VHH binders against Abasic site processing protein HMCES (HMCES). Designs and how they scored, part 24

Target 1, 269 residues: Abasic site processing protein HMCES (HMCES), of Homo sapiens (Human) (q96fz2)
Amino acid sequence: CGRTSCHLPRDVLTRACAYQDRRGQQRLPEWRDPDKYCPSYNKSPQSNSPVLLSRLHFEKDADSSERIIAPMRWGLVPSWFKESDPSKLQFNTTNCRSDTVMEKRSFKVPLGKGRRCVVLADGFYEWQRCQGTNQRQPYFIYFPQIKTEKSGSIGAADSPENWEKVWDNWRLLTMAGIFDCWEPPEGGDVLYSYTIITVDSCKGLSDIHHRMPAILDGEEAVSKWLDFGEVSTQEALKLIHPTENITFHAVSSVVNNSRNNTPECLAPV

## First folded at step 1 (VHH)

Design og4 (from og1 with R98K D99E L101G G103D E104S F105L; framework vhh_ozoralizumab_d1)
Fold by ESMFold2-Fast, scan of step 1:
Structure og4 (fold): chain B 269 residues (1-269), chain A 118 residues (1-118)
Amino acid sequence: as target 1 above (269 residues)
Amino acid sequence: EVQLVESGGGLVQPGGSLRLSCAASGFTFSDYAMYWVRQAPGKGLEWVSEISTSGGYTKYPDSVKGRFTISRDNAKNTLYLQMNSLRPEDTAVYYCAKEFGYDSLDYRGQGTLVTVSS
């Protein structure tokens, strides 16, 4: 996973992340650095994306089941990185393989610190290699959406005529991430950055791509991944596996250029 | 084996100063945020300071803000707490803690006693 869509306005995104804390109280996540959130249909590595993480990461006495939503840089910069410029990092940390996460220092250390986050997106894009050509077919991949009421009838999310209206009740894709905090050696703001954990593709996606993000399907999985105060690293890692509860459709080549940021990027073709 | 050894505590009069040290070994010191926590007689643990891996970011509760300064020397694997304008309510055993929240007893040392009394 190297490209996502996360285009919802901040208020809509916040409401889409409504959750229950450990006491069963309904809550909205509290924002950190909301001004850094930039909605886009076409987010690439090194851009900021919203993630959920436990409030306990920011407040020592906080309830670990309470959630913060914060923009973080896509592409994990390890806390031990000693150069002044993150672009000098000599390895790609956009994704982290589930099978080697405990062996790679860049991921093992923050994971051991409980630095688990849930990466939010409308969905993600993958490029299917086509036989007999160097062309690749892009697909938009997302959770199955519930039907919405429309003039007394229920409309489907994949209907072109209904796309504008489906966003009001869109179920966001929730991907398992690991984040870290890096302090520039020359001073400046702490950089929060994340990586998306990847697993082998599920049967339903195998014809599109051989890998997929580790998707946390439902609030129980999301809650356990985030709650580093109550859920150990070993228990949390049991949530990391392929998921079949996904859908997709082909999209136009407009999405190929990361500078294109329009609804056409995810519209069915 | 992670080891943290606190030192520098003692008896001091109200308004006095003390500098605490923590010698760390058994882990890569520069990879972890470090904390000072304290426990007054008959009370629970209280967080008193936090420092990021590089030392560029520090946090303090209002009870010690402006009076205490946390610092670190990553080349020497040593954490410090400079305590100024000490008050009787600062009397406690002070513990050095490695990142894993302030509640990880496995990575706290033996502590160093600070008594503020006339």
Scores: ipSAE 0.000, ipTM 0.171, lowest interface PAE 16.3, mean pLDDT 83

Design og5 (framework vhh_ozoralizumab_d1)
Fold by ESMFold2-Fast, scan of step 1:
Structure og5 (fold): chain B 269 residues (1-269), chain A 119 residues (1-119)
Amino acid sequence: as target 1 above (269 residues)
Amino acid sequence: EVQLVESGGGLVQPGGSLRLSCAASGFTFSDYAMYWVRQAPGKGLEWVSEISTSGGYTKYPDSVKGRFTISRDNAKNTLYLQMNSLRPEDTAVYYCARGEYLDTYFDYRGQGTLVTVSS
């Protein structure tokens, strides 16, 4: 898994992340570096994507159930990395396999520090291998959406007015991630970067791809993953498993080129 | 500062056994996957074995599989390589290395210990 869509305007994205803290208070996550958020239908590794994380990571005495939303670099740069240029990291840290997460230091160390985050997206893309050909069929994969009489489905949205209605109440995909903080040896701002945890595909996705991101289905799972002050690493890892609550449709080859950033990237074919 | 100090190398007859040790200091040993790598005279660096942070997972190339066993003692900050059924082609300087499990990247290695397999 190496491509997502996250195109919602900042205000729409923020409202889609409304939540309740431990005391039952309704809240919106507070932004860090909001100007670094760049909406796109076609996000690749090394670009910034919005993630949710606990406020306790930034304020020592904060309530660990309160949330920050921040853009982070996709592709985890470990805190121990010694070179001045993160692009020279020899490991591919776009994804982290659930079965080896406790064996790899790049992931075990930040996980031990409670550096868990929830990666936000409209959905993600996967390319199905077609037997007997080098051609691959891309699919857009996302949570089942609650239908309204006004919004209809993505398959029925063929005008700008109808597309606006689809996104008004979109349920964002919430993927389990791990982040780390890297301090450049030459000085400068701390780099926050993340990886997406991956698991074996569910039955519904097995014909498209053999792996899928670890999806946190529902507010309870999201809250437990983020709340490192109350939920241990061992307990949090119980949330990491395949999910069947997912849907998809085939999309055009327009999405193949990561430079293409239009609604056509996720439109059904 | 990170230090890895290998020991246990020496001259051994073909078919013999040798046990290498690596003493680690300057970092939390149990947080790192560890490796043994070797370099024969006039050749490049070759990966010999790797072990996960807990010691629960190990991996070997076909050239040493069944003959070499990597292990670790996290309480003693020590890495081991048990070498059995040694062959002349195992002659090399053996290095202890720190890194990630299932990757070829090593961020630090020691000074090495020489293993000579000869009559």
Scores: ipSAE 0.005, ipTM 0.315, lowest interface PAE 10.1, mean pLDDT 86

Design og6 (from og1 with D99S F100W L101D Y102E G103L E104Y; framework vhh_ozoralizumab_d1)
Fold by ESMFold2-Fast, scan of step 1:
Structure og6 (fold): chain B 269 residues (1-269), chain A 118 residues (1-118)
Amino acid sequence: as target 1 above (269 residues)
Amino acid sequence: EVQLVESGGGLVQPGGSLRLSCAASGFTFSDYAMYWVRQAPGKGLEWVSEISTSGGYTKYPDSVKGRFTISRDNAKNTLYLQMNSLRPEDTAVYYCARSWDELYFDYRGQGTLVTVSS
């Protein structure tokens, strides 16, 4: 996964993340650095995206089932990185393979510290290779959404007006991530950065691309992935597998240029 | 820096076989899906094969399916293409390629020429 959409205004995004803590109390996640959240239809590596993580990472003795929402840099910078510029990291940390996560130092170290997060997005983009040409067909991939009473046909779901109506109740894509904390050698704020865990593609997506993000489908999976105080690394990794509960539609080539940031990026063609 | 070096091309008779290799350096090879693409004389680029990071998933167009096999050795940072039952229309320069964001190939090698001729 190398491109997402996360365009919801902060208040809408926060409400979409309503959850129950371990004692069954209804909560909204508490923001850290909300000023760093930048909504976009076309988010690429090195940009910031909102993630959910346990409050226990920030507050000693906090209830590990309580959630913080924070923008983090996409592209994990390991805590041991010695250079002053994160862009000089020589290897790809945008994604982390599920089958080798415990073998790679960049990922196994933060995972051993319980640094699990849930990466939030409207959905993600993949490019299907077309035979006989270098051109590819982009697709927007997301959770199935609840139909409104006024959108009684599949054709209505593809109109720009109908897409406006669904954002208020949009079910956010919840992807399993690992984050780390890096202290710049020259001083400054701690950098929080993440990687998205990837798995083999499900049957429904295999014609588009061979890999997919590890999607945490439902609140039970999300809660267990985040709760590093009660759920061990070994138990959490059992949540990492392909899912079929996904849908998609083709989009225009406007999304190809990561500098384009308009609703046209995810609109059906 | 990132470098991809192809080898193994040459002249072969129709029905023959060749194995191409690509030596990768300057990046963590095991973190990237890899591709073989080709360009026949006077034609555009054609995708030939795709392999996942682990090597567990591969994909081919119908033109080469059943004849070509892509594989990788992550311990050696090497990509391979086994080409069997070669046809004159397989004549092309073959490139090893990497793709970062699935938008386009961000790096490809210098290519290796494969000529299938009697």
Scores: ipSAE 0.000, ipTM 0.165, lowest interface PAE 16.7, mean pLDDT 84

Design og7 (framework vhh_ozoralizumab_d1)
Fold by ESMFold2-Fast, scan of step 1:
Structure og7 (fold): chain B 269 residues (1-269), chain A 119 residues (1-119)
Amino acid sequence: as target 1 above (269 residues)
Amino acid sequence: EVQLVESGGGLVQPGGSLRLSCAASGFTFSDYAMYWVRQAPGKGLEWVSEISTSGGYTKYPDSVKGRFTISRDNAKNTLYLQMNSLRPEDTAVYYCAKDYLESGYFDYRGQGTLVTVSS
């Protein structure tokens, strides 16, 4: 997973993340650095995206079931990185393979510190190789959405004007992530950055791409992944597997260029 | 300037029904999603309902799903909560809340209306 959409206005995004803490109290996640949230239909690595993480990461005695929402840089910069420019990191940390996560120091160390997060998106994009052509077909991939009288299922048959109305109650994609904290060697603000854990594609996506993000389907999975105060690393890793509860539709080549940031990026063709 | 005034609370027997109203003023009501939240004695604030700007989309926690219905009348700047099959554990002060504040939880919260479910 190397491209996402996360375009909701901050208020709509925050409401979409309403949750229940361990005591049964209903809550909205509290923001850190809300000014760094930059909505876009076409988010690439190096940009900031919103993630959920446990409040206990910021407050020593906080309830580990309470949630913070914070923008983090996509592309994990390990805490041990010694150079001044994070873009000079020699290996790719945009994604982290589930099968080698405990072997790679860059991911094993933050996992051991409980640095698990849930990466939020409208959905993600993948490019299918087409037989007999040099073209790749992009797809927008997302959770099935709740049906109402007016919304229905999203698809190619729906007019573009009907698409604007579906965002009012959109179910955000919730992907398992690992984050780390890096202090610039010459001083400055701590950089929070994340990677998305990837697994083998489910049956439904195998014709589009061979890998998919590890999706946390439902509040129980999200809560267990975030709650590093009560859920061990070994137990949390049991949540990392392919899921079939996903849908998609083909989109135009407009999305190919990461500089394009319009609703056309995710509109059906 | 922004005001939210709740009404309709009272004493009701278990299994009964009650309808709450919230009169909004000082802002363009139709531009904001609205919430009902409640606080039971000695407990924290609990979200119980959400409605989109048009009223076309609603959301509820499992504790009230199927029993409570949120609705709005944008022409009257009024938010409603229809509560059916009330239980003793629904006893709380109910608040009308405007959309998320950039620096906090809610932009504005009303003064509340008390609902008591008791024999």
Scores: ipSAE 0.000, ipTM 0.087, lowest interface PAE 23.0, mean pLDDT 83

Design og8 (from og1 with D99V F100D L101Y Y102G G103E E104L F105S; framework vhh_ozoralizumab_d1)
Fold by ESMFold2-Fast, scan of step 1:
Structure og8 (fold): chain B 269 residues (1-269), chain A 118 residues (1-118)
Amino acid sequence: as target 1 above (269 residues)
Amino acid sequence: EVQLVESGGGLVQPGGSLRLSCAASGFTFSDYAMYWVRQAPGKGLEWVSEISTSGGYTKYPDSVKGRFTISRDNAKNTLYLQMNSLRPEDTAVYYCARVDYGELSDYRGQGTLVTVSS
């Protein structure tokens, strides 16, 4: 819950987020600060990742079912933080435990303001402890994907064109997040930052790691989490639970170093 | 049930020393990294020190580095904070905290008051 992949080009990512508003109209989310989106196979805390949030957060009287997509800093900086530099925050807010979210001021306050978001990723990484050693096996964890029939007469499997085609219909992982807005004391742009809510691992992931992100499986769950104008905090929190609709495969140790940003990070070994 | 019980606080003069203890129960202590955090009157929580599960790695902010030492005894389920060269600005309630998954402390005890004054 501390490393993800989100490498899709902006246009592919936008199409992957197609949705229906409350009136049943097909829409694409509208971008805020699209130039701050940096695709990567290996995203760590303090980097920016794309999130979905309700348009109503930005426009008074907007339809709360309409969506904005915006890059936000991973690592929630509370609105009450008084230092000039967000890196001076002494606590890790990369993840937020579901069982204590209403007890921690850093999360309870923005949640009470409806500051719910959906964190987008290709998938996330976890490191499995190998019994009796300090060595850990990394895994890439993601939604089950639609598989297409291959034609044996077309090109090599490892061509860049073939890799690009795999991602055209990729189902993005949609994780429940909480965000907050921080105004620098000495002026400047408002900083939007988020945390990923975590839950106990499902049965399928329990041998890899004992925690997992709270995954919103399907458009109904995503819509209800985002729609703070119609769905109360109490109702939204009912969506936060482990899911079994997840798959994974082992990956190379290349992913261990967050500076490595290549397709090898998520390729099966 | 998870419990953390701090002790060892008190009144001390500037330049003095105190050792805080935290007795942990209700969980496998050796599986968790631990923090000491403090809250001075009228201020927010401030991180004071962090220690890894084995005790092999420790972290300190510049405000206490060289003066404070965190340690743990996994056989006794106890966390310690040795505080030397205490300053009036170290006056605070000190809390023992369990950390999990890169989050702010999952659980804190009731705290122990440290007052540095002549």
Scores: ipSAE 0.000, ipTM 0.104, lowest interface PAE 19.8, mean pLDDT 83

Design oh1 (framework vhh_ozoralizumab_d1)
Fold by ESMFold2-Fast, scan of step 1:
Structure oh1 (fold): chain B 269 residues (1-269), chain A 123 residues (1-123)
Amino acid sequence: as target 1 above (269 residues)
Amino acid sequence: EVQLVESGGGLVQPGGSLRLSCAASGFTFSSYWMYWVRQAPGKGLEWVSEISSSGSSTKYPDSVKGRFTISRDNAKNTLYLQMNSLRPEDTAVYYCARDLYYDSSGEYYFDYRGQGTLVTVSS
């Protein structure tokens, strides 16, 4: 997973993240650096994306079940990185394989510190290799959506106009991430950056691509992944596995160029 | 900076009891899950128990369930393991650990562990 869509306006995104804390109280996540959130239909590595993380990361005595929403750079910069420019990192940290996460220092260290986050997206894109050609077919992959009068038959068969109407009730994709904090050696603001954990593809996606993000399906999984104050690293890692609760449709090649940022990137074709 | 110092190990007869302690320093103890792991002579690491940061959640493998109890005192930055009905197979070096995790092969890893304390169960 190297491309996502996260286009909802900030207020719509915030309401889509409504949750209950450990005491059962209904809450909205509190924003950190909201001005850095940049909605887009076509987000690539190095751009900022919104993530959920425990409030305990920022406040010593906070309830670990309370959530912050913050934009973070996609592409984890390890805390130990010594150069002045993060783009000079010699290895790709856009994704982190689940089978080697405990072996690689870049991921092992922040994971040990409880630096787990949930990466938010409308969905993600993957490119299927076409038989007999060097061409690839892009697909938009997302959670099955709740059926309403506005979203009844939404998908590959529906019109772009009807597709636009589903965003008011869209169920955001929730992907397991690891983040780290990097302080520039020459001074400046702390950089928060993340990686998406990847697993083997499920049966439903195996014809499109052989890998998929580790998706946290439902509030129980999301809560356990975020709550590093009550859920150990060992227990949290049990949540990292493929899921079949996913749907997709083919999209236009317009999405191929990451500079294209229009609804056409998501439209069924 | 981060230090974990175990104590309380020793020689005990089968059926006896021991209480292990782990003194933590150099980090905010009350913010971390804590673990006990052990290593028997010639064997690999074995997870023994875990406790949540608040102390409200504990877990044990079947091999020690009902015999061992993990607890913590966040005001004193101390982790405990109460071991009852000890058996010869409980003979091992016991380690206090922070941030326990495992890979897809089932091997255990941790960010920090102490020097260990030896528990010998024999007559």
Scores: ipSAE 0.000, ipTM 0.164, lowest interface PAE 16.3, mean pLDDT 84
Fold by OpenDDE, second read of step 2:
Structure oh1 (fold): chain B 269 residues (1-269), chain A 123 residues (1-123)
Amino acid sequence: as target 1 above (269 residues)
Amino acid sequence: EVQLVESGGGLVQPGGSLRLSCAASGFTFSSYWMYWVRQAPGKGLEWVSEISSSGSSTKYPDSVKGRFTISRDNAKNTLYLQMNSLRPEDTAVYYCARDLYYDSSGEYYFDYRGQGTLVTVSS
């Protein structure tokens, strides 16, 4: 996964992340660094995206089932990294392969510390290789949305009003991630950064791309992944597998340029 | 048993080309990211190339970018490194590695690494 969409306004995004804690109390996640949230139809590595993480990461005696929402840098910067510039990291940390997560120290160490997060997105993009050509067809991949009587698909929004309704009730894609905290050698703010765990693609997606993000489907999966206080690493890793509960449609080549940030990026063609 | 066996090293003149090969066995080659690393005399280990399991993604440091090309044949369980426009500073033992990570000291670690093949660039 090298491209996502996360364009919802902050308030809409927050409401979409409503949850119940372990006591059954309805809650909204509290924001950390809300000013770092930059909505975009076209998110690339090194950009900031909102993630969910346990409150226990910030407060020693907090209920680990409580959630915080925070923009983090896409591309994990290990805590031990000694260079002043994160861009000097030589290894690709945009993704973490599920089968080798325990083999790579850059991912194993933070995972062992319970630094699990849920990366939020409208969906992600993948490019299908066309046989015989160097051309690639991009696809937008996301959770199936509830068909409202009036708007069955992103493409069926015939009116601006319908489009707004679609996004107000949009089910966000929830991807399993690992984050780390990096302190710059020269001082300054702690950098929070994440990697997206990837798995082999499901059968439905296999013709488009051979790999997919590890998607946490449902509130239980999300809760277990986040709750590092009550759920062990071993148990959490059982949640990491391909899912068939996705849909997709072809989009225009507009998304190919990471600088393009318009609704056209995810519109069906 | 996991095995990585490098070949193709030798003596070449500056500006010349070499193609290295790494034969992999004892594991599912197509499931792993693969790497080339090198160690020059008296120097530490240096990462020189990365390739994804499918071969769709490759990465190079600036020192070799535009000159070296990593590729793989999963059907043959073989990793390749095409080296063009070779320079004296490219002189090193080149290793094939299944997994690569580094620590805060700048040391590179491997899951598995071959015995290496010597590349000497000299007039």
Scores: ipSAE 0.008, ipTM 0.264, lowest interface PAE 9.2, mean pLDDT 89

Design oh2 (from oh1 with D99E L100G Y102D D103Y E107P Y108L; framework vhh_ozoralizumab_d1)
Fold by OpenDDE, second read of step 2:
Structure oh2 (fold): chain B 269 residues (1-269), chain A 123 residues (1-123)
Amino acid sequence: as target 1 above (269 residues)
Amino acid sequence: EVQLVESGGGLVQPGGSLRLSCAASGFTFSSYWMYWVRQAPGKGLEWVSEISSSGSSTKYPDSVKGRFTISRDNAKNTLYLQMNSLRPEDTAVYYCAREGYDYSSGPLYFDYRGQGTLVTVSS
């Protein structure tokens, strides 16, 4: 996964992240550093994206079932990194393979500390090899959405009104991530950054691409992944597998350029 | 460890047929697009066939279209190339290749390739 969409307004995004804590109380996640949230139809590595994480990471004795939402840098910067510039990291941390997560220190260490997060997105992009050309066809991949009376899906939005309704009730893609905290050697703000865990693609996506993000499907999976206080690493890792509960449609080549940030990026062609 | 092992090459007369096989191991074969590529003496690498992970899509260059057929058996982790109406210009070492992807740089055409099998078309 090298490209996502996360364009919802902050308030809409927050509401979409409504949850119940372990006491059954309806909650909205509290924002940390909300000003760092930059909505975009075209998110690339090194950009900031909102993630969910346990409140326990920030507050001693907090209920670990409570959630915080925070923009973090895509591309995990390990805490041990000693260079002054995160861009000098010589290995790719955009993704973490599920099968080698315990083999790489950069991912194993933060995971062992319970630094699990849920990366939020409208969906992610992937490119399929095109027949007859050397080009690839991009696809937008996302959770199946509940059919509304009028539009049913993002592709069926015939009017602006329908479009707004679709996004107001959009089920966000919830991807399993690992985050770390890096303190710059020269001082400054602590950098929070994340990697997306990847798995082999499900059957439905296999012709598009051989890898997919580990998707946490449902509130239980999301809660268990986040709750590092109650759920062990071993138990959490059981949640990491391909899911067939995904849909996709072809989009234009507009998304190929990471600088393009328009609705055309995820519009069906 | 990812392994690709080609077999089935040999000497054939013009107009003849051969079937190549590639045994894959060390990875989820059914998840990957696969290729046959060839290298003739003194020439560069040329792709000669493409197949999707499920086998539902195939592609051929004009040079082999209508003569070559790529297929796969995912249950056996095996890739095949049926070559018919062989020509002297088809003489080459044939390789099985896996499509790779680098998330930092984008799609790679091939990240792994076998040792190859020699096909010689001669009268």
Scores: ipSAE 0.006, ipTM 0.251, lowest interface PAE 10.4, mean pLDDT 89
Fold by ESMFold2-Fast, scan of step 1:
Structure oh2 (fold): chain B 269 residues (1-269), chain A 123 residues (1-123)
Amino acid sequence: as target 1 above (269 residues)
Amino acid sequence: EVQLVESGGGLVQPGGSLRLSCAASGFTFSSYWMYWVRQAPGKGLEWVSEISSSGSSTKYPDSVKGRFTISRDNAKNTLYLQMNSLRPEDTAVYYCAREGYDYSSGPLYFDYRGQGTLVTVSS
């Protein structure tokens, strides 16, 4: 996974993340650095994206089931990174394979510190190779959405006006992530950055791409992944597996250029 | 140190068969999707086959489908390509490649490939 859409205005995004804490109380996540949230239909690595993480990471005695929402840099910069420019990191940390996460120091260390997060998106993009050519067909991949009497089914045949209406009740994609905190050697603010865990693609996506993000399907999975105060690394990793509960549709090549940031990027073709 | 070492190339007549091997070391082989890619003289790289980390999923382009078979032995850290009914146009250097991080999810991205093994198909 190397390209997402996360375009909802901040207040709509916040309401879409409503949850229950361990005591059953209905809550909205509390923002950190909300001004750093930049909505976009076409988010690439090194940009900031919103993630959910446990409040206990910031407050010693906080209930570990309470959630913070914060923008973090996509592309994990390990806490031990000793150079001054994170963009010069020798290897890409945009994704982290589930199979090798406990073997790689860049990911094993933050996991040991409970630095699990849930990466939020409208959905993600993948490019299907057309055999024998250089052409690639992009697809927008997302959770199945609740249908209304007015909007019916979401799909390539739907009008742009009907697509606009579905955002009011959009179910955000929730992807398992690992984050780390890096202190610049020359001083400055602590950098929070994340990677998305990837798994083998499910049968439904196998014709589009061979890998997919580890999707946390439902509030039980999301809460267990985030709650590092009560859920061990070993137990949390049991949540990391392919899922078939996804849908997709083809989109235009406009999305190919990460500088394009318009609704056309995810509109059905 | 990550290493991929190909072997098994050689001269073969049209209609013949060859089996290529790739010995992998320096990483957990069973956790990576693996690829065979080739480059004919004066041409670009061409994808030949792919195999999932477990070996349960494979894919081929039309140019080799039905003639080539990719397989792997995770206990031996070895990737194979069985090539049957070889044609002159299959003449190329064949490379074993490891799937890398795909930051744009667009093109295939290989973080490592071997030195290659030459396959020549001629009478």
Scores: ipSAE 0.000, ipTM 0.176, lowest interface PAE 10.8, mean pLDDT 84

